# VHH binders against WD repeat-containing protein 55 (WDR55), part 8

Target 1, 353 residues: WD repeat-containing protein 55 (WDR55), of Arabidopsis thaliana (Mouse-ear cress) (o80775)
Amino acid sequence: MEIDLGANAFGIDFHPSTNLVAAGLIDGHLHLYRYDSDSSLVRERKVRAHKESCRAVRFIDDGQRIVTASADCSILATDVETGAQVAHLENAHEDAVNTLINVTETTIASGDDKGCVKIWDTRQRSCSHEFNAHEDYISGMTFASDSMKLVVTSGDGTLSVCNLRTSKVQSQSEFSEDELLSVVIMKNGRKVICGTQNGTLLLYSWGFFKDCSDRFVDLAPNSVDALLKLDEDRLITGCDNGIISLVGILPNRIIQPIGSHDYPIEDLALSHDKKFLGSTAHDSMLKLWNLEEILEGSNVNSGNASGAAEDSDSDNDGMDLDNDPSKSSKGSKRKTKSKANTLNATNNFFADL

## First folded at step 1 (VHH)

Design r08 (framework vhh_rezetamig_d1)
Fold by ESMFold2-Fast, scan of step 1:
Structure r08 (fold): chain B 353 residues (1-353), chain A 121 residues (1-121)
Amino acid sequence: as target 1 above (353 residues)
Amino acid sequence: QLQLQESGPGLVKPSETLSLTCTVSGGSISSSSYYWGWIRQPPGKGLEWIGHIYYSGSTYYNPSLENRVTISVDTSKNQFSLKLSSVTAADTAVYYCARSKYRGFDYFDYRGQGTLVTVSS
């Protein structure tokens, strides 16, 4: 099922327990849609959340509230039931906010266009931590709850690992190859997978973040703007050619296509029961894909899936080594010789002025 | 490597339509990673964002100008264009074409050298 949102959505998220999906739109609006198994998709709420684009959206507080982040530098909490503003941090960041994730039941993380990452306590409505490892926009974040570490990707071509217990940047990669656009943790915390602007998936072993341990190039040259973990061995990719694919990791392979838009994919999210995949693209459409129907072949017996489980990474892949002295809190980004790479990595309209 | 070059008349009469074209070289305009847009600087004032376009044709305009602005893209020529209708002396400015990140209509990582457009009868 699908619906025309009227404007491109930069972020989507599903309610954790009911059949609701939220979309943050380029025009600053927040839309809330109810869906059901009978193929209905109906807008329940429209909120004029922000003055500029609404770039990220997340349900918090067991789905009672939605947090949105904007190019207007603010973070807004909206009550799901009433649509009323609950909290508004008008100057949350000094620059446009483009990324939000849930960290704990009471904590969220946000990232901005100039590389600043902030951690917020939702109960106290206060910033508890700030990290400035990156020199260009924050593109993605993911959280390793067991170790209390935040993994951050940036347009500067590096990823960082931030320790929320010590408030320190624990690790930062060298410049990878191009802008890093998306990130997920897989293989029971042993691997970090990054999508890149040039279409490569970079695989990092946990604790060995200086350089990637492996690459998957079968999606190249199409940028991988969205990555979504389906399980420990499979992820879903959203690319700039509009194609949504199911990809296996170690062994690395494209398993099957899931769906497509005619325009680049912007965001992907899974429903609470993993029955539906939501996708948005530069066509102003929100599409919901029935994964049970599409992936019925992927529910083949555990014997077929166990072949992927034979990929044996070192036990050290998931370990926190703390032993890379070359990594700095400023980052591991190197000077580029290419003018295009330099402009892509550092220049900003407001910085030029 | 990547270069953006503005072209169009330097003089436009009041009430007419201002038309400018940006030619992109050293890179493809059909990139999913970028938006392409226009900014201007009136004499003695700061920069003002006009709008931007995605290679698909999706457009985003400054609300203060949206009733007068049209931005279009021609991927076959690797060009994009600005039309600003009903011009007045207040539209006299140096006009720049620019590239921006796909997530930030106000984040321009590259711009042209600029072209002066004077609105005068």
Scores: ipSAE 0.007, ipTM 0.378, lowest interface PAE 8.7, mean pLDDT 81

Design r09 (framework vhh_rezetamig_d1)
Fold by ESMFold2-Fast, scan of step 1:
Structure r09 (fold): chain B 353 residues (1-353), chain A 125 residues (1-125)
Amino acid sequence: as target 1 above (353 residues)
Amino acid sequence: QLQLQESGPGLVKPSETLSLTCTVSGGSISSGSYYWGWIRQPPGKGLEWIGHIYYSGSTYYNPSLENRVTISVDTSKNQFSLKLSSVTAADTAVYYCARQTVTYKRGYTSTFDYRGQGTLVTVSS
């Protein structure tokens, strides 16, 4: 199921217990949609949240509130049921706020366009910690709850590990070849996976953050703008060619495609029950993918098969086995047009700046 | 329904300043949602990004052109303009104005989602 939002969405998040999804739009609006398993997707609410782009959205307080972050430097809390503004931090950051993540039930983290990261107490509405490890925009964050450490990625090409108990940056990587765009923790906290602008996934071993321990290059040269953990062994990638893929980590491989947009992917999120994947792209569309149906397509019966139709999947196995984890990550996309983004007389290209 | 239209001289003398204007119709330039920019294609070469502007006046320029290029915006006319100084034969190109969908994660990089039909500018005496 899909819906035209009327404007590109920079961020989406799913309600933690009901079938609701929130989208933060480039025009500053916050939209709230109700979805059903019967392919129904209906807008319940539209809020004029910000005068500039709404770049990040998160449900907090057991889904009673939505927090949004904006290019207007503010963070806004909106009541889910009424759409009323509950709290507004007008000068939350000195620069545009790009990213938000839930840390604890009463704590959120925000990152801005100049590399500042702030930790907020949602009850007191106050900043408890500030980190300035980075010299360029914050692109992504993820939290290791067992150690109370925040992992941050930046357009400066480094990741940092911030200890929330000591208010100190514990570790920072060396420059990793290009901008880091996305980050997840997996393998029961043992691995940190970063998506890069050149299309490589960098694998870091926990506690050894100076340089990556492994690289996955099969998505290159397409930037990996969104990463989403599905389980300890699998993640979902959203790339600038519009392709959404299920990727296995250790062993590293592309397992299957999940879906696509014709335009670069902006954000990915999972529903509370992991039955639906939400995606947004530069096409102004919000798409919801039924993961239960899509992932069941890999079923191979180990007993006597009563249906020969399952044999048709052997063609996909041949393509999956054609894996050369090679040397293809050498700056090949610096002057490349994106085929995923073509509109009317439009042309997608990127300068190497 | 968004339309972008380039206007300006098709012939410019060496050492002079090239001036082009883009007129936007079917949408407002005073939108916080987009950057507005210029790209060019010299004969036999690929596309080159020149720069872009936000409706507030904030500008971003290609470093190789930065000392010669100025982009300005006139929100009252729904227009934005390019000035490229000290032109040479190397500046001969088809010039396009374009709307850019901003990707915050990439800082200065942007995706062009609408562009004009282009205007050929020849630098010759």
Scores: ipSAE 0.046, ipTM 0.372, lowest interface PAE 5.0, mean pLDDT 82

Design s01 (framework vhh_surovatamig_d1)
Fold by ESMFold2-Fast, scan of step 1:
Structure s01 (fold): chain B 353 residues (1-353), chain A 122 residues (1-122)
Amino acid sequence: as target 1 above (353 residues)
Amino acid sequence: EVQLVESGGGLVQPGGSLRLSCAASGFTFSSYWMSWVRQAPGKGLEWVATIKQDGSEKDYVDSVKGRFTISRDNAKKSLYLQMNSLRAEDTAVYYCAKGLYYSRGSYYFDYRGQGTLVTVSS
């Protein structure tokens, strides 16, 4: 099922216990949709949340509130039942806020365009800690609750690990040769997986963050802007070519495609029961994919996914995939290089100012 | 309530020309750098050109230098992109964007318009 949002959505999140999905839009609006098992998708609320783009959305407080972060430098908490403003931090950051995660029952982490990460106490509505490890925008964050460590990725091409108990940056990676765009923790906390601008997945071993221990290159050259953990062995990737893939980690392989948009993927989220995957892209569409049917039922492309994983010349599917236009796009590679050159120019500009 | 409305796109043959326009409202247009960004089918957003508040400084992505010209009219609150010697690879939806590109995050997130489609095909 799908719906045209009327504007590109930069963030989506599913309610933790009921069939609701929230979308934060480029025009600053927050939309709330109710879905059902019979493919009904209906807008329940529209909130004029922000003056600039709404870049991140998260349900908090057991689904009673939605927190949004914006290019207008604010963080807003909205009541789910009424749509009313509950709390508004107008000057939360000094720069546009890109990402937002729920850390504990009473803490939220946010990251901005200049590399600042802030930790918020939701009960006191105040900033408790600030980390400034990065030189460029914060792209993603994930939390290891057992060790109270926040993992942060940045457009500066590094990953940092922040200890929330000591309020110290505990470790930071060396430059990865590319922007880091997304991050998840897998393998029962043993691995950190980062998506990159050039389409590789970088695998870091927990506690050894200086450089990655492994690389997965089969998605290259398409940037991996969205990563979503499905379970300890599988993740879902959302790429610049619009393809949504199920990927296995150790052994590293593309298991199957899940779906696609005709435009680059912006965000991915799982429903509370993992029955549905939500995706947004630069086509103003919100699509909900029935994962139960896709993963347990026959998929026309299952053989192709297996062939891609092996990259086997002996497999007929592998031979067909070897000449796949989406996998061998020279235009994608050139576009990726253009992005890198633009980023280098931006980094040089930052250094001068 | 920032509003950016793009126009001027269409179908053109290789070697042809198009002029894109953007009408801005909801902010002090003359106080901001402005940019054009584009999105080719199946690709991400790509910065194309940037212009300073007073028009004194302009920059372009290498692939369009010498072919495209960015300009603005602060009295009319309008941004323009003159596109000459168009190529098939210039096929994209073109967006008007508020601000100067400083980081990939700001660049990708701060466009406001619906865009205008430019198709270069024979």
Scores: ipSAE 0.008, ipTM 0.374, lowest interface PAE 8.0, mean pLDDT 81

Design s02 (framework vhh_surovatamig_d1)
Fold by ESMFold2-Fast, scan of step 1:
Structure s02 (fold): chain B 353 residues (1-353), chain A 124 residues (1-124)
Amino acid sequence: as target 1 above (353 residues)
Amino acid sequence: EVQLVESGGGLVQPGGSLRLSCAASGFTFSRYWMSWVRQAPGKGLEWVATISYDGSNKDYVDSVKGRFTISRDNAKKSLYLQMNSLRAEDTAVYYCARETYHYRSSGYLPFDYRGQGTLVTVSS
């Protein structure tokens, strides 16, 4: 199932207990959608959250609130049921906020375009701690709750580990040869996996962060902007070529494709029950993939066959009328048409204001 | 706070030249692909030109190829559009536009910011 959001979404997150998904859009809007197993996807709410792009979105407070972070340097908490603003941290950062995670019931972490990481107390609406280990934008964060350590990746090509109990940076990696774009913890806390701009996954052993212990090379031709843990042995990658893959770690292998967009993947998220994967890309689409059907590999000839209703791009390949021989690659002719379409979408975006 | 401030627009005769500038602040300019987009009176936005973060890749709409040149100065955090052999049909408000954050590939590139615009009028 899929829906046209009207604008590209930079962040998505699923409600922790009910069938709701939130999307933060390039135009600053926050959308809330209800989905069900009968392939319905309906927008329940549209909130004008930010003056500039909404770059990160997370459900907090057992799903009662959504926190969003923006290029406008603010962090906003919105009530899920009413869409009302409940807290607004204007000038939360001095630079555009790229990433946001829920750390504890009363704590969130945010990272900005200049490498600053801030830890917020949601009860006091104040910055508790600040880390400045990085010299370039913060791309991703993940949290090890058992040790109270925040793992941070940056465009400076390094990973840092911040101890929230002591408010100190405990370790930082050496330069990895390229930008680090995404990060997950897996193998029961023993491995940290980073996606890179050159299409490689770097594997770090917990406690040995100076250099990576292993590399998964040739995974993708371009950047791995989105990583999502499925279980302790498998993760989902979202790549610049639009392909979404299920990947095994140790042994390192591509297990199967899950789905695709015709444009670069922006974000990936799992539903509370792991039945659905949500994806967004540079096509203004939100797609929900039925993982239960896809991963069972039934491939049964029936009206409810896995992927038949969700793979609208394969059914509608005729919508790509420029007849570019390399439709999955980003040639100048394809880019020119995409920019014209983007300009029409941008005009519509600003016309809404 | 992302700011894009265009300048250099004005009235010019057909066949003339004009150079547009865009001053960027509030983000790491050297990491973003940048574009020029325009809107003619009574028409929608039209993409004009794009440039990669390092200046190695450039692309143009067919109607301006050979006449317009996009360039950037990362040290000055500035984007430029040199417009030569201007035609009446080039009359438009020109906007400096930043492509989406962290997007590093060529191809379909959505814009997450644009400036206030600068008016270019090509008339005799």
Scores: ipSAE 0.000, ipTM 0.249, lowest interface PAE 13.2, mean pLDDT 80

Design s03 (framework vhh_surovatamig_d1)
Fold by ESMFold2-Fast, scan of step 1:
Structure s03 (fold): chain B 353 residues (1-353), chain A 121 residues (1-121)
Amino acid sequence: as target 1 above (353 residues)
Amino acid sequence: EVQLVESGGGLVQPGGSLRLSCAASGFTFSSYWMSWVRQAPGKGLEWVATINQDGSEKDYVDSVKGRFTISRDNAKKSLYLQMNSLRAEDTAVYYCAKLGYSRGWYYFDYRGQGTLVTVSS
């Protein structure tokens, strides 16, 4: 099931217990959608949350509130039931806020365009910790609750590990390849996996963060913009070519495609029961994928005589899922010749947006 | 499906004028910042001009300031570029672009065939 949001969504999050999904849009709006097993996807609310793009969204307080972060430097809490604004931190950061994660039931972490990370008490509406390890935008964060450590990735090409008990940066990596775009913890806390601008996954061993211990190369021709942990051994990747894949870690392998957009993936999120995967891309679409149905089909050989159903998910090429060097999917003529084209000065021009 | 269709290019003498048009479909046009970008023969892509959702804010690359005017008609879902006092260095394929964002990067999402502008005597 899918729905046209009317504007690109930079962030999505699923309600922790009911069939609701929230989307933060480039125009500053927050949308709330109800979905069901009968393939309905209906907008329940539209909130004018921010003056500039809404870049991140998270349900908090057992799903009673939604927190959003914006290029307008603010963090806003909205009531799910009424759509009313409950709390507004107008100058939460000095720069555009890119990312939000849940840390505990009463704390969230936010990261901005200049590398600042802040930890907020949601009850007191106050900043409890601040970290400035990075020189460029914060791209992703993940939390190790057993050690009370926050792992942060940045466009400066490094990751940092921040100790929330001491309010100190405990370690920081060397420049690792290119910009780090996404991060997850897996293997029961033993590995940290980062997606990169050049289509590689970097694997770090917990406690040895100076350099990566392994690399999953040639995963995508361009950036791995979104990473989502499915379980301790499997990840879902969202790439610049619009392809969404299920990937295994140690052993490193592409297991199967899950779905695709015709445009670069913006964000990925799992429903509370892991039955649905939500994806957004530069096509203004929100798509929900039934993982139970898709993953049950992964070991079935559908004996197609000519591969005629190939490329039905998207016009994307350059991802070698078949591992056949003589096969090229380049026989398809695209109507859209450049779905995403980045200019060197584009980030600088739109930094104030 | 998002579509952007450019038109209005052609051969023009130095000092002449052209008006480029872009017809948008498949998305809520009025909700997006829009841009014109161009690619000169043998060169990389260059940003030319940007306009916000309602047309109240506009910006241009320095080389075209005072010569080019970007505008939009949200009711017609159309973007325009009025080009005056054209120079040989303005020769390029011009693309209509929707503003996109990808984890810390803004980018120009151009999808059409573009429209060729040749400035030559």
Scores: ipSAE 0.000, ipTM 0.249, lowest interface PAE 11.2, mean pLDDT 81

Design s04 (framework vhh_surovatamig_d1)
Fold by ESMFold2-Fast, scan of step 1:
Structure s04 (fold): chain B 353 residues (1-353), chain A 120 residues (1-120)
Amino acid sequence: as target 1 above (353 residues)
Amino acid sequence: EVQLVESGGGLVQPGGSLRLSCAASGFTFSSYYMSWVRQAPGKGLEWVATIKQDGSYKDYVDSVKGRFTISRDNAKKSLYLQMNSLRAEDTAVYYCARGIAARPYYFDYRGQGTLVTVSS
């Protein structure tokens, strides 16, 4: 199911317990949609949250409130039930706020266009920590709750690890030779995965952040603007070519496509039950993908084989996929067309430099 | 497909004026911030000006404030840069860029560019 939002959404988030999804739009509006399993997607609420773009959105307080972050430098808390403004941190940052995540029940983290990261106490409405490790915009953040460490990615091509107990930047990577656009923690906290402007996934081992331990290049050359953890071994990628893929990590492989937009993917989010994947792109569309049906379809042949027959079936299936002329032809044709068209349509400013 | 096509560049004397145009296609032009970016010979890309979707917000690099004016026509899907009181240091290839976040250097697409040479 899908709906035209009327404007591009920079951020989406799903309610933690009910079938609601929130979208923060480039025009400053916050939209709230109710969805159901039968393909109904209906706007319940439209809030004029900001006068500049709404770049990030997160449900907090067990889904009773939505916090939004904006190019207007503010962070706003909105009541889900009424749409009323609950709290407004005007001048939260000195520059446009790009990203926002939950840290604890009473704290959130925000990152801005100039590389500043702030940690906010939502009860006191005050900044408890500030980190300035980065020289360019903050693109993504993720939190390791067991160690109280925030992992931050930046357009400056580095990631940093910020220790919230000591209020110090504990480590920072070397420059990766490209912008880092997205970040997730996987493998039970052992790996940090970053999406890059050139389409590579960089794998860092926890505690060894100077340089990556591994690279996954099969998505190149398309930028990986969104990353979403599905489980400890699989993640979902949203790329500049509009393709949404399920990717396995260690062993590194593309498992299957999930869906697509005709324009670059902006954000990805999972529903509370992991039944639906939400995606937004530069086409002003919000799409919900039935992940249960999509993943179930990939397993049609996995039923009842013995160990030896199972291995043979897996090998035969792999060879069929490798020898699919339609997939190979599509890839080659797409790359040829994309390359001819790339000088125009996909001239990413930072990738061209 | 997304396309941005610049025009209006050329050779102009110091103190002169030029108007650059950008024709956009393949996307909902009215939903995006748009920017002009330039690259002087032997230098990196420099952001010049940004305009909000509805034209209500405009921003400029300090060196062009008061001399350059960014504007847009959403019905025509066109972006413009009126350049007055041109200086030798304004010599550059000028690119039309599609901004998806309201910040100077955040673009997902740019055109092929149009050359502006300011010389006596």
Scores: ipSAE 0.015, ipTM 0.263, lowest interface PAE 7.1, mean pLDDT 81

Design s05 (framework vhh_surovatamig_d1)
Fold by ESMFold2-Fast, scan of step 1:
Structure s05 (fold): chain B 353 residues (1-353), chain A 123 residues (1-123)
Amino acid sequence: as target 1 above (353 residues)
Amino acid sequence: EVQLVESGGGLVQPGGSLRLSCAASGFTFSNYWMSWVRQAPGKGLEWVATIKQDGSEKDYVDSVKGRFTISRDNAKKSLYLQMNSLRAEDTAVYYCAKSRYYYGSGRYLFDYRGQGTLVTVSS
């Protein structure tokens, strides 16, 4: 099922227990839609949340509230049932906010256009600490709850690992050939997968973040703006050609297409029961894909197919002791970007293909 | 309501020239970085060129440097792309985009793009 939102949506998220999906729109509005039995998608609420584009949206507090982040530099908490403003941080960041992620029941992380990451205590409604590992926009974040580490990707072409217990950047990767656009953790916490501007998926071994251990190139040259973990062996990719694919990792392969838009994908989200995949693109459409129906036609057994192809435990990603945050890695990266003008470098491959 | 309306596309011989125009409405044009992006048949969206609010800074994808020139007229709320020495690989739908510039990033978030104008370089 699908609906024309009237404006492009940059962020979507599903309610954790009911058939509701939230969309943050380019015009600053927040829309709530109810879906049922694969046949209807009805707008239940429209909130004038922001004065500029709403770039990220997350349900929090067991689905009682929605947090949105905007190009207007604010973060807003909205009550789901009433649409009323619960909390508004007008100057949450000094620059436009791109990303939001739930960390714990009482903690949210946000990332902005200038590379600042802030950690928020939702009980106190205040910033508990911030990280400035990156000199360029924050594109994505994911959280490893067992180790309390936040993994952050940036347009500067690096990934950082932030220790939330010590409030320190624990490690940062080398430049990865291109901008990093999306990130997921999979293989029971053993692998970090990053989508890139040039369409490559970079595979990192947990604890060995200086350089990637493997590359998946079958999606190139189309940028991978969205990544979702489906299970420990499979992920869903959303690309700038509008194609949504199911991809297996180790063994690396495209399993099947899931769906498409005629325009670049903006965001992907899974319903809490994984029955539905939501997608948005630069066509102002919200599409809901019945994954149960799509994947039931597949004879893929993720436990047997993907598990059987697990690595031999031969991890060639040596621990990079030279990737110390105290070294001038940030200064080196910043200097390289200033001289290289990465705007031209990162987008030229489309003309060659 | 934000609107961007592109014009100036068409069929042109290799080595020829075209000038694309974009008329903006529904927002304060002079407050935003503006970009041209393109999508070739069967390919993804590619950033082409960006211009700062006041026109003082311009950036281009390497493949069009020296051939394309981006410009703007804030009084007319218009964005332009002068395309010279056109090649077959320049064939694409060209979109005007409202964007935010990120220092050193190499990527621009596009808050809006128009309906596009087709440029075909052939013959």
Scores: ipSAE 0.042, ipTM 0.416, lowest interface PAE 5.5, mean pLDDT 81

Design s06 (framework vhh_surovatamig_d1)
Fold by ESMFold2-Fast, scan of step 1:
Structure s06 (fold): chain B 353 residues (1-353), chain A 123 residues (1-123)
Amino acid sequence: as target 1 above (353 residues)
Amino acid sequence: EVQLVESGGGLVQPGGSLRLSCAASGFTFSSYAMSWVRQAPGKGLEWVATISYDGSNKDYVDSVKGRFTISRDNAKKSLYLQMNSLRAEDTAVYYCAKAYTKRFGELSYFDYRGQGTLVTVSS
């Protein structure tokens, strides 16, 4: 099932206990949708949350509130039932806020355009910790609750590990060649997996963060923009070519495709019961994928995974809907097809604003 | 706070030329791809051109290829659009746009735009 949001969504999140999904849009609006197993997807709320893009969205307080972060430097809490603004931190950061995650029942973490990370007490509405390990925008964060450590990735090409008990940066990686765009913890806390600008996944061993222990190269022709943990051995990737894939880690393999957009993937989220995967892309669409149906089919034929894995390797050239002779000539000799596909996505993205 | 200020628009006859400028502040200009986007009367936003963070890569919508040239000056924190052989169909408000910060050097989308500068092409 899918719905046209009218504008590109930069963030989505699912309610922790009911069939609701929230989307934060480039035009500053927050949308709330109700979905059901009969392929119904209906907008319940539309809130003018921000005057600039809404970049991150998270349900908090057992799903009673939605917190949004914006290019306008603010963090806003909105009541799910009424759509009313509950709390507004107008100058939460000095720069545009890119990322939000839940840390504990009463704390959230936010990251901004200049590399600042802040930890907020949601009850006191106050900043309890601040970390400045990075020199470029914060792209992703994930939390290890057993050790009270926050793992942060940045456009500066490094990850950092922030200790919330000591309020200190415990460790930071060496430069990884390009931007780190996304991060998840898996293998029961033993591995940290990062998506990169050049289409690889970097695998770090917990406690050994100076350099990666392994690389999953050539996963995608361009960036791996979104990563989502499905379980301790599998994750879902969302890439610049619009392909959504199920990927196994150690052993590293593409298990199967899940779905696609014709434009770069922006965000991915799982429903509370892991029955649905939500995806957004530069096409203004929110798509919900029935994972129970998709993965049940895969499980019946798990012996054929090697063929599926090879077929999942994406070709950017095939996604391009623009048949410009100039572009095709350039791509055939100079192999810069990714640029042409990016332009096509940009053109449609702007039309929907 | 990201600030983008466009200038250089005006009234031009068909076949004429204009040079648009955009002054940027509030972010590290040299780290981001920049775009020009336009909105014609009664129509939606249309992407026109994009330039990479270092100026090495440039892309255009087909209708302006060979007529428009995008450029930047990172030292001056400025973006430019040289428009030649203007047509009535180029009449629009032109916006300077900053690429989203999630991907360094991203050329395909934006999340900020300036106030715009009006370009009218008529006789």
Scores: ipSAE 0.029, ipTM 0.432, lowest interface PAE 7.5, mean pLDDT 81

